# Designs tried in a protein design chat: VHH binders against Uracil phosphoribosyltransferase (upp). Part 37

Target 1, 214 residues: Uracil phosphoribosyltransferase (upp), of Aeropyrum pernix (q9yen3)
Amino acid sequence: MVAAVRVIGGETPLARYVLKVLRDRTTGFPEFRRYVRIAGSILAVYIAGELGWVEEEVETPLGAKAKELAPAGPVYLVGILGASLPMVEGFASMMPEARIALVAARRVEEPGRLKIEVYYSRLPRMFDGPAVVLDPMLATGKTVAEAVRLARDRGASKVVIGSIIASRQGVEYISSLYGDTPIYTLALDPELDENYFIVPGLGDAGDRALGVEP
Below, E stands for the ipSAE of ESMFold2; O stands for the ipSAE of OpenDDE; V2 stands for 0.75 times the mean of E and O plus 0.25 times the DockQ between their complexes.

## First folded at step 17 (VHH)

Design v8 (from r6 with E113Y; framework vhh_7mjh_2; at its last look DockQ between E and O 0.93; V2 from the best seeds 0.80)
Fold by ESMFold2, look of step 17:
Structure v8 (fold): chain B 214 residues (1-214), chain A 128 residues (1-128)
Amino acid sequence: as target 1 above (214 residues)
Amino acid sequence: EVQLVESGGGLVQPGGSLRLSCAASGFTFSSYRMSWVRQAPGKGLEWIGRITSGGSTDYNPSLKSLVTISRDNSKNTLYLQMNSLRAEDTATYYCARTYEWEETYEGKTTEWYEYDYWGQGTTVTVSS
């Protein structure tokens, strides 16, 4: 099975505007972080269609009834520390009752190998609803795949991935492991460089979001 | 607006039984874990137990023989059955909507409960 990829930059000019700001080498630390947050909010609008909803009647100030939608149950955001933090906040602002889980990983490099180590996590013991894994950069896909595994092992019946920029390699890797896991991203870029950065990408999302400038 | 309303408290004699109810509204009750928690006069909070959305229960070991938690998802109602009541069971009883968390750092794991909404409580008094 092949993971469905939805590229939001092809669907709204707002996503392309956000990408212009984030990709621009001259965008400074406060604005970069702000637009990572805005990207998270845009992702929430598009990812909402993957989440479970129930109809709910409300009474308006006019005394009339209207049928609208509410979340079917708990929704969990799984943030990949640290560059995802503004993105998670932006997503959560659109769904304020979403619970926030966290995963921190580091790369352990050996000659000829790329290995990741999860050294910190804060997760629900069981996911009682869908999980949205958020990482600004879906590069090789290895860290995101581990977060997906953790959510599935803890009972998440639905996992969705959100990123700002994904590489073709990262999408293919996720698809090889979790073909039923949709991927939403603002952009899908064709390449990784020798250091596993996405090209054309936006540079180091962590450094730029957390106050390190070129 | 999420609301939890406990009922069924009152005066009961030692050795007696009582069933408390918690009426839930403003959310999809069947999708959430729920807990009962109590507070005796002048004391801290004591966890009684919780029930998952699917009906699986876990109890405070010191109370397990005395209590049973159940839910009726079609009525959006949580129940606490208490038997063989003792004077020390005198308390205000709360229901709460519950999340269960696990934190792991460098291989060490801790677990805890989060309660995001509480009822106002119902008082149970066990005395002659």
Scores: ipSAE 0.653, ipTM 0.846, lowest interface PAE 1.3, mean pLDDT 90
Fold by OpenDDE, look of step 17:
Structure v8 (fold): chain B 214 residues (1-214), chain A 128 residues (1-128)
Amino acid sequence: as target 1 above (214 residues)
Amino acid sequence: EVQLVESGGGLVQPGGSLRLSCAASGFTFSSYRMSWVRQAPGKGLEWIGRITSGGSTDYNPSLKSLVTISRDNSKNTLYLQMNSLRAEDTATYYCARTYEWEETYEGKTTEWYEYDYWGQGTTVTVSS
């Protein structure tokens, strides 16, 4: 099974504008953070379609009844630290009831391969609903894959990935492991460089979010 | 609006039994795990137990032999059966919508419950 990939930048000018700002090397960290947040909000609009909803009746201030939608259960955002913080906040602003889980991982270089080590996690013991894994950069896919694995192993009813930029390599990697995991991204870039940065990408999302100028 | 309403509290003699109910509304009850907690006069909150959406329970070890938590998802109701009540069981009992969290840092793990909604509570007094 091949993972479904939705490239939002191909559908909405706003997403392309967000990418313009984020990709621009002259964009400072305040604006970078702001637009990472906006990216999270945009992703929420699209990813919401993957989540479970139930019809719920409400009484309006006029005493009239209306039928709208409510979450079918708990929704979890799994943010991969640290560049995802604004992104998670942006998403959460659209779904305030979502619970925020966190994963921090580091790269461990071993002979012949890059290993990802999760050294911190704040996760539900068991997921009682879907999990949205959020990472601004889906580069090799290894870090995101670990988060997906953790969510799946802990009983997430559905796992969806949201990124600002995904590489073809990253998407292929995720697809090879978790073909039933939809990927939503603002852009799909063609390649990684020798340092596993997405090209053209936006540089190091973490550094830029923390105020390290290119 | 999420609502939890406890009922069934009252005066009971030592050795007696009591069944508390918690009526839930405003959310998909069947999708959430629920907890019972209590607060005795002048004491802090004490966790009694938790039940998952599927009916799996976990109890405070000190109370396990005395309590049973159950739920009826068709009625959006949570239950707490208490047996062999003692004076020290006098407290206000609350039901709460629950999330279970696990935090791990460099191999060290901590677990806790998060309660995002509570009822107003129902008071149980055990006295001769």
Scores: ipSAE 0.850, ipTM 0.917, lowest interface PAE 0.4, mean pLDDT 95
ESMFold2 (binder alone), look of step 17: mean pLDDT 81; pTM 0.778

## First folded at step 18 (VHH)

Design x1 (framework vhh_7pa5_2; at its last look DockQ between E and O 0.94; V2 from the best seeds 0.79)
Fold by ESMFold2, look of step 18:
Structure x1 (fold): chain B 214 residues (1-214), chain A 130 residues (1-130)
Amino acid sequence: as target 1 above (214 residues)
Amino acid sequence: QVQLVESGGGMVQPGGSLRLSCAASGFTFSSYRMSWVRRAPGKGPEWVSTISGSGGSTDYADSVKGRFTISRDNAKNTLYLQMNSLKPEDTALYYCARTYTWEETWETGKTTEYYEYDYWGQGTQVTVSS
């Protein structure tokens, strides 16, 4: 099976506006962080369709009854530490009861080989509901794939990936391992450079989101 | 609106039994882990027992293992705690709590497991004396 990819930039001009701000080399740290958060909120609107919902009846101030929807159970956001923090906050603002799990990973450079080392995590012992893995940049896909593996190993029956920009290479890598895991991204870019940056991309999302100037 | 309402507390003699109930509403009860947590006079909260959403997995504090049994009836949205062989040290306010399980793993290899509770009931008093 091939992973379903949904490119939100093709569905709403708001995603394209957010991408304009984030891609622009002149966007400074406060603004970049704000728009990473906004991107997270947009992803929540679109990813909500992958999550489970139940009808619930409520009484309005008029005393009338209305049927609306609530989450069917726990929802877990899996943030890959670094650039994902504002994005996770933006997503969580749309679903305030979502629980936040954390994965800290580092790139270990080896000749001709990209290796990812997870050195800290805070994860449910058991995922009692769907998991949303959030990483602003789905570049090679290796870190996201490890987060997906961790969630699946802990019982997540449904895993969804959210990113701001995904590369074709990263999507193909995820598809090769987890073809039943949907990917939602604002943009899908064609290439990675020699340092595994997405091109045209937006530069180093971690540096730009956390206040490290180029 | 999440609501948890405990009942079934009371006075019992040492060696006696009680069954606590917790009525749940405002959420899909069967999707969530649930716990009993107790608070003795002048003490902080003490975890007692946890049960998975399906009821298929349970866990107990060492101090109650073999004496207490957690259960749930998902058709009735009710959590239970059967307490047998009660001791004066079991005297506490007992709370029903909606629960998440966590595991932290550090670079040193240390792993710590703990529970998080996002909603609590008002509690039901259990007093074991005389």
Scores: ipSAE 0.653, ipTM 0.853, lowest interface PAE 1.5, mean pLDDT 91
Fold by OpenDDE, look of step 18:
Structure x1 (fold): chain B 214 residues (1-214), chain A 130 residues (1-130)
Amino acid sequence: as target 1 above (214 residues)
Amino acid sequence: QVQLVESGGGMVQPGGSLRLSCAASGFTFSSYRMSWVRRAPGKGPEWVSTISGSGGSTDYADSVKGRFTISRDNAKNTLYLQMNSLKPEDTALYYCARTYTWEETWETGKTTEYYEYDYWGQGTQVTVSS
């Protein structure tokens, strides 16, 4: 099975504007954080369609009844630290009852391969609902894949990936491992450079989000 | 609006039994893990028991193991706590709470498990006294 990829920038001008700001090398860290948050909110709108909802009747102030939707159960956001922090906040602002899980991972270069090491995690012992894995940059896909694995192994009913920019290679990698995992991204970029940065990408999302000047 | 309403508390003699109930509304009850938590006079909240959404998994504090049984009826949106062989030290205000389980793992290998509660009832008083 090939993972479904939705490129949001292809269908909403606001997403493209967000990308414009984030991709611009002259954008400082305050603005960068702001727009990473906005990106998270945008992703929430689309990814919400992947989550379970139940119809619920409410009484309005007029005494009339209306039927709307409520979450079918717990929703978990799995933020990959640290660039995802504003992103997670943006998403959570749209779904305030979502629970926030955290994963800190680093890349360890070994001869002939790149290894991902998770050195901290705050995760549900068992997920009681779907998990949304959030990472601004889906580059090689290895870090995100590890988060997906952790969520799946811990019983997530569904795993969905949200990124600001995904690379073709990253998407293919995720697809090869977890073909039933939908990927939502604002942009899909064609390639990685020799340092595994997405091109054209937006640089180092971690540095830029955490206040390191380009 | 999430609501949890406990009932079934009262005064019993040591060795007696009580059955607590918690009526839940405002959310999909079967989707959430639920817990009983108690607060004795002058003490902080103490975890008593947790049950998974489906009811297939249960956990108990050591102090109540073998005496208390947590259960749920998802069709009735109700959580239960059967308390047998009650002791004076079981005297407390008993709350039902919607629950999330977490596990924190550090680089050192240290792992900590804990529960998070986002909604509580008003509690029902249990008094065990001769």
Scores: ipSAE 0.830, ipTM 0.904, lowest interface PAE 0.4, mean pLDDT 95
ESMFold2 (binder alone), look of step 18: mean pLDDT 84; pTM 0.816

Design x2 (from v4 with T101I; framework vhh_7pa5_2; at its last look DockQ between E and O 0.94; V2 from the best seeds 0.79)
Fold by OpenDDE, look of step 18:
Structure x2 (fold): chain B 214 residues (1-214), chain A 129 residues (1-129)
Amino acid sequence: as target 1 above (214 residues)
Amino acid sequence: QVQLVESGGGMVQPGGSLRLSCAASGFTFSSYRMSWVRRAPGKGPEWVSTISGSGGSTDYADSVKGRFTISRDNAKNTLYLQMNSLKPEDTALYYCARTYIWEETWEGKTTEYYEYDYWGQGTQVTVSS
């Protein structure tokens, strides 16, 4: 099964503008953080369609009844530290009651391969609803895949991935492991360089978000 | 808006029984884990019991195991706590709370903690001869 990929930048000019700012090498870290947050908010709008909703009746100030939607249950955001922080905040601003889980991972070099090691996590013991894995950059897909695995193993009813930029390689990797995991991204870039940076990408999202100037 | 309203508290003699109820509204009750928490005079909140959304999983503090039973009726949006063989040390204000259970892991070491995002007003349980 191939994971469904929705490229939001192909659908909304606002997403493309966000990408313009984030991809621009001249964008400083304050503006970069701001627009990472905006990206998170945009992703929330689209990913919300993957989450469970129930109809709920409300009484308006006029005394009239209206039917709208409420979450069917808990929603979890799984932020991959640290560049995802503004992204998670952006998403959470759209769904304020979403629970925030965190995962920190490092690359461990082994002969012939790169291994991802999760050295910190704050996760529900058991997910009582869907999990949205958020990472600005879906490059090789290995880090995101590990977060997906953790969510799945802990009973997430559904796992959805949100990224600002995904690579074709990353998408393929996720698909190979978790074909039923939808991927939402603002952009899909064609390749990774020798250092596993997305090209054209936006550079190092972590450095740029945390205050390292380009 | 989320509301939790506890009832069923009262005064009983040691060895007596009470059944607490918590009426929930404003959210999909069956989707959430629920807990009973109590606060004795001069003490901080103490976890008593937790039940999963479906009711299929329950957990209890050691101090109440074998005496208390947590249950829920999702059709009625109600949480229950059956308290048997009550002791003076069970005297407390009892709260129902919507619950998340977290695990925080640092370099292989895991710590578990509870998050209660909504509480009721509480119902008083007094066990005295």
Scores: ipSAE 0.856, ipTM 0.918, lowest interface PAE 0.4, mean pLDDT 95
Fold by ESMFold2, look of step 18:
Structure x2 (fold): chain B 214 residues (1-214), chain A 129 residues (1-129)
Amino acid sequence: as target 1 above (214 residues)
Amino acid sequence: QVQLVESGGGMVQPGGSLRLSCAASGFTFSSYRMSWVRRAPGKGPEWVSTISGSGGSTDYADSVKGRFTISRDNAKNTLYLQMNSLKPEDTALYYCARTYIWEETWEGKTTEYYEYDYWGQGTQVTVSS
């Protein structure tokens, strides 16, 4: 009952090379940050097929006409602060007119369960084009699910999720809530540990990308 | 290459009417929110009106409500502003702008703001006897 997951590591060896660098415990800052950005660019290539495109005719310097494609309208990248920042930049470098929205969340204590709270967001009033939710680690899926909900509540009829590594649990959670929301990830890993880290994963993507020492 | 070209400005007497047009090219016009923004002599930009891509949602500054009507013809890639009951304070350079509306929320408190990513060169409206 796992719908609409695309594992890019099975489609290009470049994605697996990026994963090798990111998973390697010896990869340090800023190399880790650089490859998170590269992962974002790879995701843009693959996620582009989910976005809307229109044919446009252009005139070359030779005066000849050529038909190419342009985005059908606005495209929104929804970055989950903070490890997503290099990933968002990498994606945006491939689609420079994409608009960047932001969501920041924190854990809150609640009896008997993990609870998250969005304490900051910068979102369009209305998503009048597709939304791409970007989070390097789709672990439990709770923060990503909240970002998807926020986009859908603001009119997004097309939401796509991009991650570097997704857990089986996170994918199942998203699928149970938003079965029409495709998930693109470089890797799909089997489980979470007791601290909700993806295993084998790559450690704490935020710490490794933003310069927090071990 | 996004292009926005305003036209239809001119001199008009108080109480008169004028219709502005904005020809759009280089993007899928129907997919984007558009606005009219004006700049009076010695003043900064003032938002006048906005319209959704489909044309189904409009909004106006208090200073022009009931007098101005924003519309669009998506088949002609054209934005319009019908201005009635013109006043001397409506004298300004009027711009057509492609628009995004953002909401920024911090700890439950929300602020809205507009972003304009492309502008025309403007068309002058002068209301004087």
Scores: ipSAE 0.684, ipTM 0.850, lowest interface PAE 0.9, mean pLDDT 91
ESMFold2 (binder alone), look of step 18: mean pLDDT 85; pTM 0.824
ESMFold2, look of step 19: ipSAE 0.632; ipTM 0.831
ESMFold2 (binder alone), look of step 19: mean pLDDT 85; pTM 0.819
OpenDDE, look of step 19: ipSAE 0.849; ipTM 0.913

Design x3 (from v4 with T28I; framework vhh_7pa5_2; at its last look DockQ between E and O 0.90; V2 from the best seeds 0.75)
Fold by ESMFold2, look of step 18:
Structure x3 (fold): chain B 214 residues (1-214), chain A 129 residues (1-129)
Amino acid sequence: as target 1 above (214 residues)
Amino acid sequence: QVQLVESGGGMVQPGGSLRLSCAASGFIFSSYRMSWVRRAPGKGPEWVSTISGSGGSTDYADSVKGRFTISRDNAKNTLYLQMNSLKPEDTALYYCARTYTWEETWEGKTTEYYEYDYWGQGTQVTVSS
């Protein structure tokens, strides 16, 4: 199965405006963080279609009945610690009852191979609903793939990935492992550089969002 | 909007039985994990038992294993706790709670805990001679 990739920049000019701000080298720290949060909110609007919903009747102040939608059950956001924090908050602001899980990973040395190690996690023992894995930069895809694996191993029947910028290489990697996992991203960029940065990209999302010098 | 209403508590002699019920409304009951949690007077909450949304997975505190049985009827939106061989130590206010389960792992060390986002009013169980 081939992963469905949805590039939001082709669907709304608002995503392109957010990308303009985030890609611009002159965008400062408070503004960069603010727009990462906004990107998270945009992702929530688009990713909502992958989540389960049920009809719910409500009574208005006029005493009239209306049928609307509510989440079918729990929804989990899985944030890749560090740069994802503002993005997770932006997503959660659109679905306030979503539960927040966290994964922290680091690069470990292995000859001829990029290997990651998850050294901290806060995850459901069992996912009782869909999981949305959020990472602003889907570069090689290795950390995201591990988060997807962890959610699937804990019973998540539906996993969706959200990013601000994904690389072609990262999308192909995820598709090779988890072809049934949809990927939503504001932009899809063609390449990674020698240091695994997405090109043209936006630089180091973590450093720019959290105030750490690159 | 979410409501959990417990019933079935009362006074019973040691060795007796009671069945607690919890009527749920305002959410898709079968989608959520549920627990019974109890509080003795002046004490903090003590987890008793948890059941998955489908009813296919259950777990119990050591202090109640073999004596208590958690169950649910998803067609009736009702959670149950059958309590047998009751002891004075079981005296408490029993709550029905909507539940999320968590694991936190740091450098290979794992701890587990529960999160409860909605509670009922509780039903009193008193076991005494």
Scores: ipSAE 0.638, ipTM 0.843, lowest interface PAE 1.3, mean pLDDT 91
Fold by OpenDDE, look of step 18:
Structure x3 (fold): chain B 214 residues (1-214), chain A 129 residues (1-129)
Amino acid sequence: as target 1 above (214 residues)
Amino acid sequence: QVQLVESGGGMVQPGGSLRLSCAASGFIFSSYRMSWVRRAPGKGPEWVSTISGSGGSTDYADSVKGRFTISRDNAKNTLYLQMNSLKPEDTALYYCARTYTWEETWEGKTTEYYEYDYWGQGTQVTVSS
């Protein structure tokens, strides 16, 4: 099974504008953080369609009844530290009751391969609803895959990935492991360089989000 | 709007029994884990018991194991706490709370804890001779 990928930038000019700002090497870290947050909010709008909703009747101030939607249950955001912080906040601003889980991972160099090691996590013992894994950059896919694994192993009813930029390689990697995991991204870039940076990408999202000037 | 309303508290003698109820509204009750938490005079909140959304899993503080039973009726949106063999040290204000269970792991070391996002007003339980 191949994971469904939705490239939001192909659908919304606003997403493309966000990408313009984030991809621009002249964008400083305050603006970069701001637009990472905006990206998170945009992703929330689209990813919300993957989450469970129930119809709920409400009484308006006029005394009239209206039918709208309410969450079917808990929603979890799994932020991969640290560049995802503004992204998670942006998403959470759209769904304020979402629970925030965190994962920090590092690359461990081994002969012939790169291993991802999760050295910190704040996760539900058991997910009582869907999990949205958020990472600005879906490059090799290994870090995101680890977060997906953790969510799945802990009983997430559904796992959805949100990124600002995904690479084809990253998408393929996720698909190879978790073909039933939808991926939402603002952009899909064609390749990774020798250092596993997405090209054209936006550079190092972590450095830029945390205040390291390009 | 999420609402939790506790009832069933009162005064009982040691060895007595009470059954607490918590009426929930404003959310899909069966989707959420629920807990009882109590606060004794001069003390901080103490976790008492937790039950999963489906009711298939329960957990208890050591101080109440074997005496208290948590249950729920999802059709009635109600949480229960059956309290048997009550002791003076069980005297407290009892709250029901919507609950999330968490594990925090740092370099292989794991800590577990509960998070509560909504609480009721509480119901008073007094155990005294």
Scores: ipSAE 0.761, ipTM 0.888, lowest interface PAE 0.4, mean pLDDT 94
ESMFold2 (binder alone), look of step 18: mean pLDDT 85; pTM 0.820

Design x4 (from v4 with G53S S54K; framework vhh_7pa5_2; at its last look DockQ between E and O 0.94; V2 from the best seeds 0.76)
Fold by OpenDDE, look of step 18:
Order: sequence, then C-alpha cells, then structure tokens
Structure x4 (fold): chain B 214 residues (1-214), chain A 129 residues (1-129)
Amino acid sequence: as target 1 above (214 residues)
Amino acid sequence: QVQLVESGGGMVQPGGSLRLSCAASGFTFSSYRMSWVRRAPGKGPEWVSTISSKGGSTDYADSVKGRFTISRDNAKNTLYLQMNSLKPEDTALYYCARTYTWEETWEGKTTEYYEYDYWGQGTQVTVSS
C-alpha cells in the first residue's frame, strides 16, 4: 500500500508563501520560528480532516440551537524535538485540547547503517485516539518512522504525519513501512544530498529554529 | 462545556460500604480514560483508581486494591467507585477526573504519571466510628 501524500503548497498560496520565507537563506531565526508555527497551523487545518469528529448541539447567546463539531476523543500531537517545537505549538493553537507528546532521537552511525535512537520520550502509555506525528523535515524518513512505530505500538487509532518539507525518498520509506499512514506536507522535494539534507529544502531546520543564524 | 458531578458520598462506620457516582457531560465520555482521586485533610491529592475508556482495563492504588472497584457505564455517561471495607484512612473528598496516562523515558529509565484535565467538585466520604 502506498501512503497518501497531500502536498498543501499545491493547493494554497499561503503555504507557498510560508515556504518562501522558510526556504530563504536570509530569513532570521525569529521569523523562521514564526513561520514554522504558521506551517503547523496550516497543517492542522488539513490534518483535522483525518481526525474523528462528532456533531454536538450548542445553545447560542440568542437562545437558539446550533449544530457543530467536537473532537470524538483525545487527539495527540507527537513532536519530534527540537525543530518541531514551534510547529507543534502552531498545530496546538488550532486544536487547544490536543495532548502533546514528545520524542527526541539521535542518529547513531554504525558500519554501513544509520540507526535512529530515541533517547527521550514523553508518550501516552496508551493512545486513546489518533496521533499526529510532526517533524518539519521528512528527509530519510527514519526518525519519523520511529515515531510512527511508537504511536502505533501504543495503540494510536490512526497515525498521520505532518511535515513542512518531505523528500520523495522519505515518503517512499514511510510508505514502505506504513502504507496506511497519510502524509501531509507543504512541499515535496525531489532528493536528498550526501548528508541527507532535503534539496532544495530549507537547510537545517533544527539550527534555524533554535536560533542558529544561517 | 465539560462537567463532572460526583455523588454518593457520606458518613459510614469502619467496615462499611459506599458507592460513588460521577455524572459526565459536555464530551464524548466513552472516548476518555477516567480516574478517581481523593484528597484527605491536610494532604495532597492521592490517586485511587483509573479505568480505560471502554472499561476493559482498571488500575488501583495499593491502599485500596481489593476493597475498591472502579467501573463505568458509557451509555449513561457515568463513572462509579464501589468502596467496600472502608477504613478511617479512606476519609477524603473524592473526585472524578478525566485522565491521560503518560510515560516519560530518559535514556531507558521510565516514569509513569497521570494527567487530569478536568475534575468534579468532589463528594465527601467520612469513615468514623
């Protein structure tokens, strides 16, 4: 099964503008953080369609009844530290009741193999609803895949991935492991360089988000 | 608006029984894990029991294990706590709370804790001769 990929930049000019700012090497870290947050908010709008909703009736100040939607249950955001922090906040601002889970991972170089090691996690013991895995950069897909695995193993009813930029390689990797996991991204870039950076990408999202100037 | 309303508290003698109820509204009750938490005079909140959203899994504090039973009726949006063999040390204000369970792991070391985002007003349980 091939994972469904939605490239939001192809659908909304605002997403392309966000990408313009984030991809620009002259963008400083304050603006970079701001627009990573905006990207998270945009992703929330689209990914919300993947989440469960129930109709609820409310009484307005006029005494009239209206029918609207409420979450069917808990929603979890799984942020991959640290570049995802503003992204998670952006998403959470759109769904304030979402629970925030965190995963920190490092790359461990082994002979002929790049291994991802999760050295910190704050996760629900059991997910009582869907999980949204958020990472600004879906490069090789290995880190995101690990987060997806953790969510699935802990009972997430559905796992959805949100990224700012995804590579074709990363998407293919996720698809190969978790074909039923939808991927939402602002952009899909064609390749990775020798250091596994997305090209053209936006550089090191972690450095840029945490305050390292380009 | 999320609301939790506890009832069923009262005064009983040691060895007695009570059944607490918590009426939930304003959210999809059947989607959430629920807990009972109690606060004794002069003490902080103490976790008592937790039940999964569908009621298939339960957990208890050691102090109440074998005496208390947590249950729920999702059709009635109600949480229950059957308390048997009550002791004076069970005297407390009992709260129902909407619950999330968390595990935090640092370099292989895991800590478990509960998060409660909504509480009721509580129902008083007094066990005294």
Scores: ipSAE 0.744, ipTM 0.880, lowest interface PAE 0.4, mean pLDDT 94
Fold by ESMFold2, look of step 18:
Structure x4 (fold): chain B 214 residues (1-214), chain A 129 residues (1-129)
Amino acid sequence: as target 1 above (214 residues)
Amino acid sequence: QVQLVESGGGMVQPGGSLRLSCAASGFTFSSYRMSWVRRAPGKGPEWVSTISSKGGSTDYADSVKGRFTISRDNAKNTLYLQMNSLKPEDTALYYCARTYTWEETWEGKTTEYYEYDYWGQGTQVTVSS
């Protein structure tokens, strides 16, 4: 696979526990939504290393000084509307000052290829810091690639991708376009089915997270 | 803890000048866009000017273009507003604010706006005889 991919399920058993709950077909709403949020928080812990930090001095109640870390500047979360909402909230709970940008896209058919159309966005006019693109399912990678493009076009010099499950095909697609963009995912699954669902995956993350068909 | 402290306000006659300062602490000042926003008597907040994090890009409300100059000294964590040719309509409480710029697009219709996440208590500017 691509060297820029980091599979968190291999680094902490907590990620594997979260995956067990999310993959299980019997997990219902609202438990599914709760664990998508938890996955977002786990991603924040691991993705933090890609973000810029500076030392900052604080004074404790004892009057003593301590040096700790603060973000070097703005951090932007780019959520792909639908299933990413609980995941974005979970990530943001770990970094409360992160700004939340949004992208909504739909699939359109064109002669000779599948095309993604962004019909709504709320984006910084200029990214003054790193961008973290969040999508629970990195399947074909096409919507994520468009979000990465939008962030780069608006000046983001650092873009990181976070997902719960990524497919091999989706990772390869992103790497072919944006080989310097790290991908953090809880799991990396081997294939997509004929309808572009990740296999074994977890089903339809959007339906399960938003209470449509848990 | 993010803090912004404005100073340099006062009373001045029409045609006069003032320089406002804003001391920033508790964050990496050089990484953030900054704005001046004012609140005149009986009116809501009015955007005055914005400066990019490095200082290379500035923008101004039409009502102050050519009279006001925003600047910053990132080494001293300080934002400035030089106000010249002051008019009675410039009378307001002036705030320093940490700023994000946004573009929202729906089905091809685009709107731009500012977000302010921290500001101070302001410094009063009064232009009168």
Scores: ipSAE 0.657, ipTM 0.842, lowest interface PAE 1.1, mean pLDDT 91
ESMFold2 (binder alone), look of step 18: mean pLDDT 85; pTM 0.827

